# Ledger of designs, part 264: miniprotein binders against q9h3h3

Target 1, 235 residues: q9h3h3
Amino acid sequence: EDGFTAEHLAAEAMAADMDPWLVFDARTTPATELDAWLAKYPPSQVTRYGDPGSPNSEPVGWIAVYGQGYSPNSGDVQGLQAAWEALQTSGRPITPGTLRQLAITHHVLSGKWLMHLAPGFKLDHAWAGIARAVVEGQLQVAKVSPRAKEGGRQVICVYTDDFTDRLGVLEADSAIRAAGIKCLLTYKPDVYTYLGIYRANRWHLCPTLYESRFQLGGSARGSRVLDRANNVELT
Below, E stands for the ipSAE of ESMFold2; O stands for the ipSAE of OpenDDE; V2 stands for 0.75 times the mean of E and O plus 0.25 times the DockQ between their complexes.

## First folded at step 18 (miniprotein)

Design WK6 (at its last look DockQ between E and O 0.01; V2 from the best seeds 0.00; counts 0 for: pae O 8.4 > 1.5, placed apart)
Fold by ESMFold2, look of step 18:
Structure WK6 (fold): chain B 235 residues (1-235), chain A 85 residues (1-85)
Amino acid sequence: as target 1 above (235 residues)
Amino acid sequence: DREKLIRRFERLVRRAERLLRRAEEALKRGDLETAEELIIYALMALKLAAWIAEELGDPELLERVEELVERAERLLEEVERLKRE
């Protein structure tokens, strides 16, 4: 049952990555065109497979916004994957420290803040705020899933270029909050994604490195960011 | 490396300044909820900027942050006073 579910999720993730993306690229598109683009492609209405009546007639894997400073660099993913296979067959212990070192060695350092929202106005408004923050230079790159089925939650991913750079990760959290996002955020380094390590993995690794909770009122206003691996508050 | 920290510091301070100007405008039109939110966001950016200024060991940068924090805190106190009424 677990294997069946994980196998389906992996296949769906690969298919979305391989399908066309809808991209607003600030490096080649004037910022003044962003609002029109957002109105044309609200994530709650862009369908995964191009259903009739949607703004897209073809499948869409992701909707993305690239900032002026976006410089794609996934690092040595193939070397990372080969080293991971060797480690698994070695019999040596697999720990969060092991994953961190593999990521550093192979320069696979990117990661992302994640938020999950139901389709509708709240999702579309949150995405618009994030997209504007990216185009304004407060964030580097973000993507949001299209609508796959009625009522299913969609995900916004806001990337940072180095998960070991805690200040950079916290800066992104601050920018996300300034865009009006108040929900729970979780942070996952891309190394876990490239190695196919999900929450229910055989090594009992936790792919969520940080968790951000936001308070507007009360005694501790702002983000409370918890380092899940060390059980310490960063903020 | 040091240049990267300086760029990050300047980005955070510029964000905070923009947020505080927006908060002042919201306060002028009586939108206390919006003003409060913008001030909180500014203080979050300033907290990170202060950490960077401390890492750099630059008292001029720390003073810039402290001045903005004082401005933000004065605005927040005014907003909270008006909300109690």
Scores: ipSAE 0.699, ipTM 0.904, lowest interface PAE 1.3, mean pLDDT 89
Fold by OpenDDE base, look of step 18:
Structure WK6 (fold): chain B 235 residues (1-235), chain A 85 residues (1-85)
Amino acid sequence: as target 1 above (235 residues)
Amino acid sequence: DREKLIRRFERLVRRAERLLRRAEEALKRGDLETAEELIIYALMALKLAAWIAEELGDPELLERVEELVERAERLLEEVERLKRE
């Protein structure tokens, strides 16, 4: 995927963030209602623009589940952006370490495991597993993209509070695997999204910090997690 | 397709404007967390809009984005101020 395609996809993802969300909030809604909600809004059937016959009549940006411990904390995104602009103007080298330090300084530490799945039963089943894990407190928050008109792959995002906390990132991977997910996972910090760092960026930064591959018969996690920055296996 | 990009730009800008209005309403209610989230989403949309404006080579579109970014930044500063009190 060329830089334009990556930027375009990011633009669509960000545009989706701004449309209404279908949310199950475990803080206010009994867990017993989750199954009914999942049945009402299967991601493979929820359409981005509320197509006729879809469960949604209005545009939906994301379908999300909030866990009981979920607290929105975005940090100082404005300060982060200003510091990033200043850094670009300075002509100083920009490295993954630079971005990490910016993220820490401005408390923009959230990140997400990403999985891409074709619309259908497998997607809905995967989403249901993730949603349960969130409601049960094994994960904090997750979202899934609605079905696009073009029938492209949908993305499930599972968030962690701190991309610099390797243990937390690995725990989330384990919880995702425990939910029955076997596909490839990639982990991306939100700071990279906020700064517009996509594939094929001019700084040659990889926006994916971790990659998780399912492994049969492996360790308790059932996956191999690769640190992409250091090209080191963590599991 | 220039027309497609323009349409996308206009959608992003309109979305950002709606989010910023909602953020202002959240601020008035004292819901700082919701306000912050909405502002961040607005900024994300505006960043994409800026990219489109740059790709189109249209300085007027870029100026429109910049104005909204400034609004978003002011609101974010207000949220941060109120969180410290």
Scores: ipSAE 0.015, ipTM 0.246, lowest interface PAE 8.4, mean pLDDT 85
ESMFold2 (binder alone), look of step 18: mean pLDDT 88; pTM 0.875

Design WK7 (at its last look DockQ between E and O 0.90; V2 from the best seeds 0.75)
Fold by ESMFold2, look of step 18:
Structure WK7 (fold): chain B 235 residues (1-235), chain A 85 residues (1-85)
Amino acid sequence: as target 1 above (235 residues)
Amino acid sequence: DREKLIRRFERLVRRAERLLRRAEEALKRGDLETAQELIIYALMALKLAAWIAEELGDPELLERVEELVRRAERLLEEVERLKRE
């Protein structure tokens, strides 16, 4: 729920990033090993801190799959953060356009589609579909959070390399849907995460750039993707 | 940039073709819901491919997409007809 501060969420994200990850790296691991790996580490059973009875005995920050063609490009994050600090003291207005320009200038262009699911079969099935899409080359990289002690919702993040590349973001939405994912998806550029800009921030920026809703029935079937900045349907 | 768009177009077309083949197999076994779902995924990929073909201004690419769209739409009509029966 909305019980966590932006500071707490940023600290938890940093801690998860720093703890060990469970990674299937298609660049170095044969695709034929994926099904066994998925069976060994279902996200509904892998615990954040390595609880007794878990498949993992030590803390796990994230479970991730890297595709054959994945080429990491985090960009100039330190320069971005420095420019952000300077901007805040400059008196210049802070707008979505300002964030976009900072991201472009510092080459911090990655972003991610997010889905939130309760632990259980649906989560594990969704993750398996996404992981296979990554190994097949339809997506580049994805990660899923491990099971929290409280058993709350978990998140699957599916990355794209350039949030300004609208066609690439829509292509990823298409690939996610083709993996059988029908729930709400939200898209967040990584620039917001690196700058600690979350929902309810003091600049009234909206970190969610797009929403995707999927519909099988009715007159318009498929994804309906909303551009949150302009309140315009893209699809 | 143009080369990247062409690679994206080819990925989307290959995805659509695979999805349509799977939809046809689902239809053969009578799984109308799976067939419908797969056809819709194919049409989503083809819509993006058509936008790319238009942006590239390449009528050969657009023709490839239009052929697949017609195939997908015929298959969807067949599935919906069978669901009414």
Scores: ipSAE 0.738, ipTM 0.914, lowest interface PAE 1.0, mean pLDDT 89
Fold by OpenDDE base, look of step 18:
Structure WK7 (fold): chain B 235 residues (1-235), chain A 85 residues (1-85)
Amino acid sequence: as target 1 above (235 residues)
Amino acid sequence: DREKLIRRFERLVRRAERLLRRAEEALKRGDLETAQELIIYALMALKLAAWIAEELGDPELLERVEELVRRAERLLEEVERLKRE
C-alpha cells in the first residue's frame, strides 16, 4: 500500500492543479508536433518543482493533452459545494445516489479513468499511447502527474464528459486498452474529488465507481469493467 | 442524442477496422502476439458498437458490426492455428 493516504494524494492533486501545466493542445498545435513534444517532456523526467536537469525549469502541476473536441466544462462547482455543505448540515443520509443527483443538478459530470505507474519507460510509453489517442480523437483529454521528489507512482488521468454515461465510460476504457494499456484502471467522478470524498470517508462511500481489469488470455478476453457500487460486471 | 451515438458508432467502427488491418499486418510478419492483442482490442470496440447499433435500432449498423466481428474471429482463428503449429 503506497504510504500516501488517499487524502494526501488528493491534496497533492489539488495543489498541482494550481501550478502551471505543460499542455499539448491539438486544437491549436498540429498533430505532427506531438512526437517532438512527447520527447521533450517525458512524464518520468518532468519534475514537479523544476529540479535541475529536468526538462522543465519551473514547477509543473500536470502534463496534459487536449483533443480537438475538448471543451472545458466544470459545471457549477461552487453551487455543488454549497449544496453539499447544506446536505451535511441537514443530517440526511448520504448515498452514491445523493452524490449522483448533486452532480447532475450542478452539471458537474466529468470523471476520469486513473492508472498508477512507476516512473520510467513504461509510464512514458503509456502516456505516449494515451496522448496519441487524444490527438487522434479517440479520447478527449488526458493528464499525467509529473515526477515527484519521492519517486512515487505517477498517475495518468483520462477524462470522460459524463460519469453517468456508462457507454462513454466504457468507450474510454476501450480506447485506453487500444492504446496498449493493460494495467488496472479505476474510474472516479470529479464530483467526488470536489466534495473531498476519498478512501475511508465517514460516509463509507466508495470513491471509485468502476474498475477495469484487462486480460488477453483465457475465456474472458479483453477488458472487464466492474460496477463497484452494484458489484456487477458491465462488459 | 442520436447524432452523438452515430458519431460514437463510427469512431468505434473506424477503430476496429484500423486495428484489424494492423492485426493482418502483424500476421504477415509472423507477430502472432501482437496480432492477437490487436484483434482483442478490435472486438472490444465492436462490442460497444453493437450496443450502440442496438440502442439505435438500426439493423444496417448492426450488420456492419457483425461483418467486422466475423472478420476478427477469422483472424483470431488463424492466429490460434499458427500458434499451434
Scores: ipSAE 0.666, ipTM 0.879, lowest interface PAE 0.7, mean pLDDT 91
ESMFold2 (binder alone), look of step 18: mean pLDDT 89; pTM 0.879

Design WK8 (at its last look DockQ between E and O 0.88; V2 from the best seeds 0.81)
Fold by ESMFold2, look of step 18:
Structure WK8 (fold): chain B 235 residues (1-235), chain A 85 residues (1-85)
Amino acid sequence: as target 1 above (235 residues)
Amino acid sequence: DREKLIRRFERLVRRAERLLRRAEEALKRGDLETAEELIIYALMALKLAAWIAEELGDPELLERVEELVRRAERLIEEVERLKRE
């Protein structure tokens, strides 16, 4: 993990983003068709490259659901990347605050709650719950990775439009839990993804801004959300 | 801004109200596990709504949240009582 890992992860993310996506778009497709679509394309069965026996015959980069109000806006990613390069050569310290300011300046404010699950019923069930929450208007947009290899974990990404809007991020956590998701969630602003900044980066930045842990039984029921940058429990 | 906070408050209250209605239906049919889960989800939404009501400084909004919290607390007590039976 380090330079080669970060470069490899960025290249793989780019390739997946550029390959075809399987999309249920609530803006153009009736909600009553969602369950049939979910049954046709369970994420545990949809393969990255269209393997024999898969429901898909072509490569699939992502499986996605767009909510009725989804309006894509990635912001000024090119300007962000240029400013990032300039900052690195400036000799100034690189901190979470500088990343936050770059994201604000270039309007690259989106972020995502992430969950990692093994292929199988639990993954397909979790995805179905998230997809229904998106179509019902509780979440704006979500995607799940296809199956790339046997036994490999897959990721569900649930997007929010502004990582600086803590209430909005917590509102999304609430919606994810209400969809029946009980596993660990981590929240990553897209600015870190676009700049190729991963856990073991040379600047010692933590790309995970929040963690959410959920408990139904015992004491302290509900989500416990930790702000990793400030070591403060939000909930 | 203020309008965004109000819209978020209303979404969270509507979410909580829907979850509590579903919890009451689950309780009526004896599905205590489902009822408990739905009540917890409702309380999560209400906690966020309360923070917004406090930020807005609006005691009427806070009272709406507190009424729903009391309803949720009565339901969770009922679920726990029935589980002991």
Scores: ipSAE 0.810, ipTM 0.935, lowest interface PAE 0.7, mean pLDDT 89
Fold by OpenDDE base, look of step 18:
Structure WK8 (fold): chain B 235 residues (1-235), chain A 85 residues (1-85)
Amino acid sequence: as target 1 above (235 residues)
Amino acid sequence: DREKLIRRFERLVRRAERLLRRAEEALKRGDLETAEELIIYALMALKLAAWIAEELGDPELLERVEELVRRAERLIEEVERLKRE
């Protein structure tokens, strides 16, 4: 169990959002430059605070790739948070359905597949595969955390536009797998992040909606996506 | 949005076709493991494409998926044959 509490990881993620990002934007940069950019900024070497000898001299919050069809739409996060506070004050039961409805009402529908990898070649290779998939239009946007001083696992986030669109979630899973990634994936809506819903939250809400496991062998070849809320396999 | 679903379908089909071509190339060079992996990825994409075709109620799209599935199945059979040799 990585010694970092889910809350600590969340706080770090929020802090990272405020620091400068290293971005490859496929809308403005030719796809032919991607390989050079990946070579320049391998995630395993890019450091969170711009350590001496790192590719970055300045702090980096995230390394990101934007696809040609990427359009940032965060929805009404402020309204969402206000409604969430009001809901908590009301003492009404809070369920996954409640969160879904809040997300829909405030148009905060983005979510992400998450994978955690140790720093090194495997991480950089996985990131390169994802970045290519984004630039090729198989995925819309992805980001990876820079290397922390403590040498902890880095996270790759692959976004989807709508966590309520099961097909879209599955499409992203398929694209991630096609990029050669075989590790465990978990899917988390951004609304859960914005509302501070982490592991062991007081409402006993599972912050992960979906889990994807990949198998090459046996009777069930491919990705198995589990709906965690209903304990049902979708694939 | 029907148009959005069609775009998704076409993306999945293009992915599958590319993966199947790569699988064929892997077979030609005797890389059976890579071929099998690529076929699995293609089948994953084709499964989703089939769901979209069904949702759209478009038999022509479904037929396109079925043809690619048959191609994938032939490649699997070839991989299995070569693994036994």
Scores: ipSAE 0.754, ipTM 0.909, lowest interface PAE 0.6, mean pLDDT 92
ESMFold2 (binder alone), look of step 18: mean pLDDT 88; pTM 0.872

Design WK9 (at its last look DockQ between E and O 0.92; V2 from the best seeds 0.82)
Fold by OpenDDE base, look of step 18:
Structure WK9 (fold): chain B 235 residues (1-235), chain A 85 residues (1-85)
Amino acid sequence: as target 1 above (235 residues)
Amino acid sequence: DREKLIRRFERLVRRAERLLRRAEEALKRGDLETAEELIIYALMALKLAKMIAEELGDPELLERVEELVRRAERLLEEVERLKRE
């Protein structure tokens, strides 16, 4: 496992959010231009800081594709953070239920499926499949991290509007699988990101709500989606 | 929102139908592995469509899903038969 602490990865992700993004917006750009854009900016070649010989000369935080139905709605993130600080000060127990209630109260309901892939053809192929699914309206929005200087794994994030909508989470899993993705997927609510809840957090909260494993053969064909909180298979 | 669920249902059904057509084309060219994979993706979409139809309590939507499931299963049986030859 890459020796980076969950906190370091979080800090890098936050820093990346502040840098320019390479975006294909299907709301303003014809779908026929997607293939040329993918060829111009393969995520395995786009570098975080615009290294010489990369497709980008300037720093890039993320490469993203926005679908036709994409509407950014982040909710009340500031109110969420204030309520979280107050809760910590109160000394009250913090549970997954507490986080869910905070998310609902402040309308911070977005979440994402995550996949980690090594730089190369497999990553670029996976990203192309996801980008097409977004442009075709099977998914709302996705992003991929650029290549780091250290050559670590890159992450593809596929978003859903509501982590409390189990059916919506499963729909996104199905669309990701139909795009040809077979690796392990993990689902993380954005509220956990905003509140700094990562692996080995002091509250012992699992930052992953769902896991998806895909299998083509045997009695259980397709995705197996596990609810980690309840240890129940949803599929 | 009932209308939102109906839109989600129709999207899943359209996905399944496209995948099944592609699976049939794969079978015609003798690509059994691709056909099987596409059928599995279709069945995944149809499983979710069934959940929506059940939540809506709509027997017509349920029947549409069941018809597509039967089509997918027939194609899968054909793939399995051809793999044994």
Scores: ipSAE 0.818, ipTM 0.931, lowest interface PAE 0.5, mean pLDDT 92
Fold by ESMFold2, look of step 18:
Structure WK9 (fold): chain B 235 residues (1-235), chain A 85 residues (1-85)
Amino acid sequence: as target 1 above (235 residues)
Amino acid sequence: DREKLIRRFERLVRRAERLLRRAEEALKRGDLETAEELIIYALMALKLAKMIAEELGDPELLERVEELVRRAERLLEEVERLKRE
């Protein structure tokens, strides 16, 4: 992977985080308004920079739904980032175990299930199902990327509060599947995101901790969730 | 935390029960594909509830899960039988 690609991805992620978000907040908005909101802002039509004919006239970084019980808590991100910089200049080895320990030490424990879908009905239907699950209290918080000008796949992120709490991660997978999502899901702890560690990173770290594969037919029905770090099936 | 595990168990059981009721409604309408999906989702939630009941070491919670699993499996067998007809 070249350094241009990694730096470009980090800059785009930071810009999206800093631009305005379209938010349905169940803590302050009646649940009965959700369906109208979803119809007004389908992720396949909400554009990153406010293209002509889109529902948004201004840039949108993310479309998000906050559940009734959502409590924002990122942990000690600044301390995490400082410790990360010190580690890099120390010359000591960078391993997945190092990142896990940093996340625990600084209480940056949240993570997210990810799914990548092409723009269109399938994406909008999947997002609507996830958003309803959040408002119903089955999930805490989710977001979806807007449509890029060039097109391409979009991402839905479904958050959990502790990547070390395997039952909580599995409970979220169950809720996602019950919303009708059948595609491959991958799970990334937020520690990798806050440190700017993406798939094409210079430390060759794999930010995917869990994978979920779903099957309706055959002998093995349901989710099979693999812990990539320990090469063990959780389900 | 024992209280957290109990709350999670109850959420998962309630999810499974709701999914099974919806599966029964779909079955009554003849929507066998929807019924099958909902039963599978219920079994997924029950598998997690069973793991929690085992961690708590509570035989009453285990029996409650097993009863729901048997109900889900019988419904799935009925759906599969009807799909062949």
Scores: ipSAE 0.752, ipTM 0.918, lowest interface PAE 0.9, mean pLDDT 89
ESMFold2 (binder alone), look of step 18: mean pLDDT 89; pTM 0.886

## First folded at step 20 (miniprotein)

Design GS1 (at its last look DockQ between E and O 0.80; V2 from the best seeds 0.86)
Fold by ESMFold2, look of step 20:
Structure GS1 (fold): chain B 235 residues (1-235), chain A 97 residues (1-97)
Amino acid sequence: as target 1 above (235 residues)
Amino acid sequence: DPEEKEELIEKLIELIRRALERARRKAEEGDVDEAKWLLIKARIIAYIYEEMTGDPELVREVIRESVEILREIAEKTGDPKAEEALKIAEEALKAVE
């Protein structure tokens, strides 16, 4: 059963992408309105399908915060997918290096830090801290899933614009920790998402590029970050 | 759990159908950017289906439908973005046929 957990989460994420989002956009909304918005729409209470008594009467796919400097650039995803088809039929080896090169060639460079939390105060507190960091400019954009009827963990995604920029990815990790987040973080480049590649895949690729663990007595940021590609600790 | 696998497969098929239907509606409205994104989503879902089942047919179907939808936009609007998107979709079709 555990072999399809990533696929279930991926299917839910795809469904959520196609439903309406609740968005706080700092580019068009004064920062002074953020606290009221967070109080109105805590992710532990916003429901996926609009249950009675929830803050939302209609389905919500994602709750998102866009920072003042957020400038969306997904790159050439269509071209990426077409090149992926050609690569698969070519007989050439599919490796982490070929995925990295596809992403660079097509300018599909974004990625995200992920955290999974159970519904409740811890989730709502973590989201509020992330949202404030986005509006204050320490992070660019983040989203969180709403509460599903089945229960289970919810996900916060914190995006970065270039997974090949290690410094930028580590700076985002540091900003997340400065917001008081102590749980495990994993980093996944968007190229894997756009090609439907998750943990169980026929090429044995590892979509997680970095893992970040909080430690008392660790680095100044409080993180131990492992580079999964080279199995080396960065901090 | 084979029941959970079957339920997930049915969900993926329905999500593809929904994404393609919405892409057609956006194409009829002349909205090239949204049609492209919906076709991208359909393709991702089809990739997940293929990995779970070993069956490449939905990926191929999504590519064929993408060409049809983008051709209709390009013919109706003459929009260079639609013409470029059509060319890319045709390259993907050539790779799988």
Scores: ipSAE 0.878, ipTM 0.954, lowest interface PAE 0.5, mean pLDDT 90
Fold by OpenDDE base, look of step 20:
Structure GS1 (fold): chain B 235 residues (1-235), chain A 97 residues (1-97)
Amino acid sequence: as target 1 above (235 residues)
Amino acid sequence: DPEEKEELIEKLIELIRRALERARRKAEEGDVDEAKWLLIKARIIAYIYEEMTGDPELVREVIRESVEILREIAEKTGDPKAEEALKIAEEALKAVE
C-alpha cells in the first residue's frame, strides 16, 4: 500500500468513527443472543451509508462486539497529542522509542490486529468466529468495517490492551487463529493512529509492529509472528 | 495522482469541519466525553493534512477551536473533565502559537 492509500483509508476510518456503530455488548446482552445478532447484521450486507435493501437504513461506521472485560479507557489521548506537538516544535529526533515512551507516559497503550477480507461468506464467517471469541472472553473487543459501495475489502480489528505486552499480543494472535482465521495479520498500536502516523511518514516510523502469517503444521500456535521493528521472529 | 491527492485534501478539510461542528453540538448538549473525542478526531485529521501538505495551519486552527468549544462546555457544565480538557488544549495552543 502506497502512502496515499494509507491516508485515504485513514480518512475513511475517521469518517466511520463519527457515524453510529452497531454494537453487541456482552456486558449487557446475553451471549445466547449473539447468533441472532450476527444473522441480522452480517458485515458483508451491512452498508456504510444504509443503502436500500441493506439490514441498516442509516449510515453505520463500524460493527463492534464488546467482551465482558472490555473497558473503553483509551488513556490521555489529548495529553499525548499535546506532547507530540511540543516534541515536533522542539526539533528533537523522533524514533519508535520516542513514540513508545509517549504512549507509556500518557497511558495510550491499546493496539490492534488487522485483517483485510473481501466481502462475502468468508468475511461473515471470520467475523462470527471473532465475535464468538470476544463473547467467550478469549478476546476483549473487535470491530469490522461495513460494506462500501465500491465493494472493496473490509477490515476486522481485534484489540489488545497493551501493545508493549508481547505475550498479550501473541495470545490475541493465537485466539484469532483458533477462531479459524488464516489470512495475514498486522498489528498496529493506536498511538500511531492518534498522532496521524501512517505509512510513508516524514519520520520514517513504521506503524506496524508485528506481522502474523498462518502456517500449516507449524508451532502450537499455527502462526509465524515477526517483530517488524527488530526483524526477529517471535514464534 | 495529483487530482486524487487534491480530492483527499478536500475530504480531510470537510471531515475536520464536520468533527468540529459535531463537537460544538455535543458541547451544547453537555456531552463532554463525545465532544472531547470529536476534537481528538479533528486533530488526527489535521495531522494527516499536515503530512500531505506540509502545512500545520489546520492543526493550529483545530487547537484554537478546541479551546473555544471546551471553554464553552466547561462554563456550561462545570464538569472537572471539561476543565481538565480545556487546560490541556490551552497548553497545546501556547506551544504552537
Scores: ipSAE 0.887, ipTM 0.958, lowest interface PAE 0.4, mean pLDDT 93
ESMFold2 (binder alone), look of step 20: mean pLDDT 83; pTM 0.790

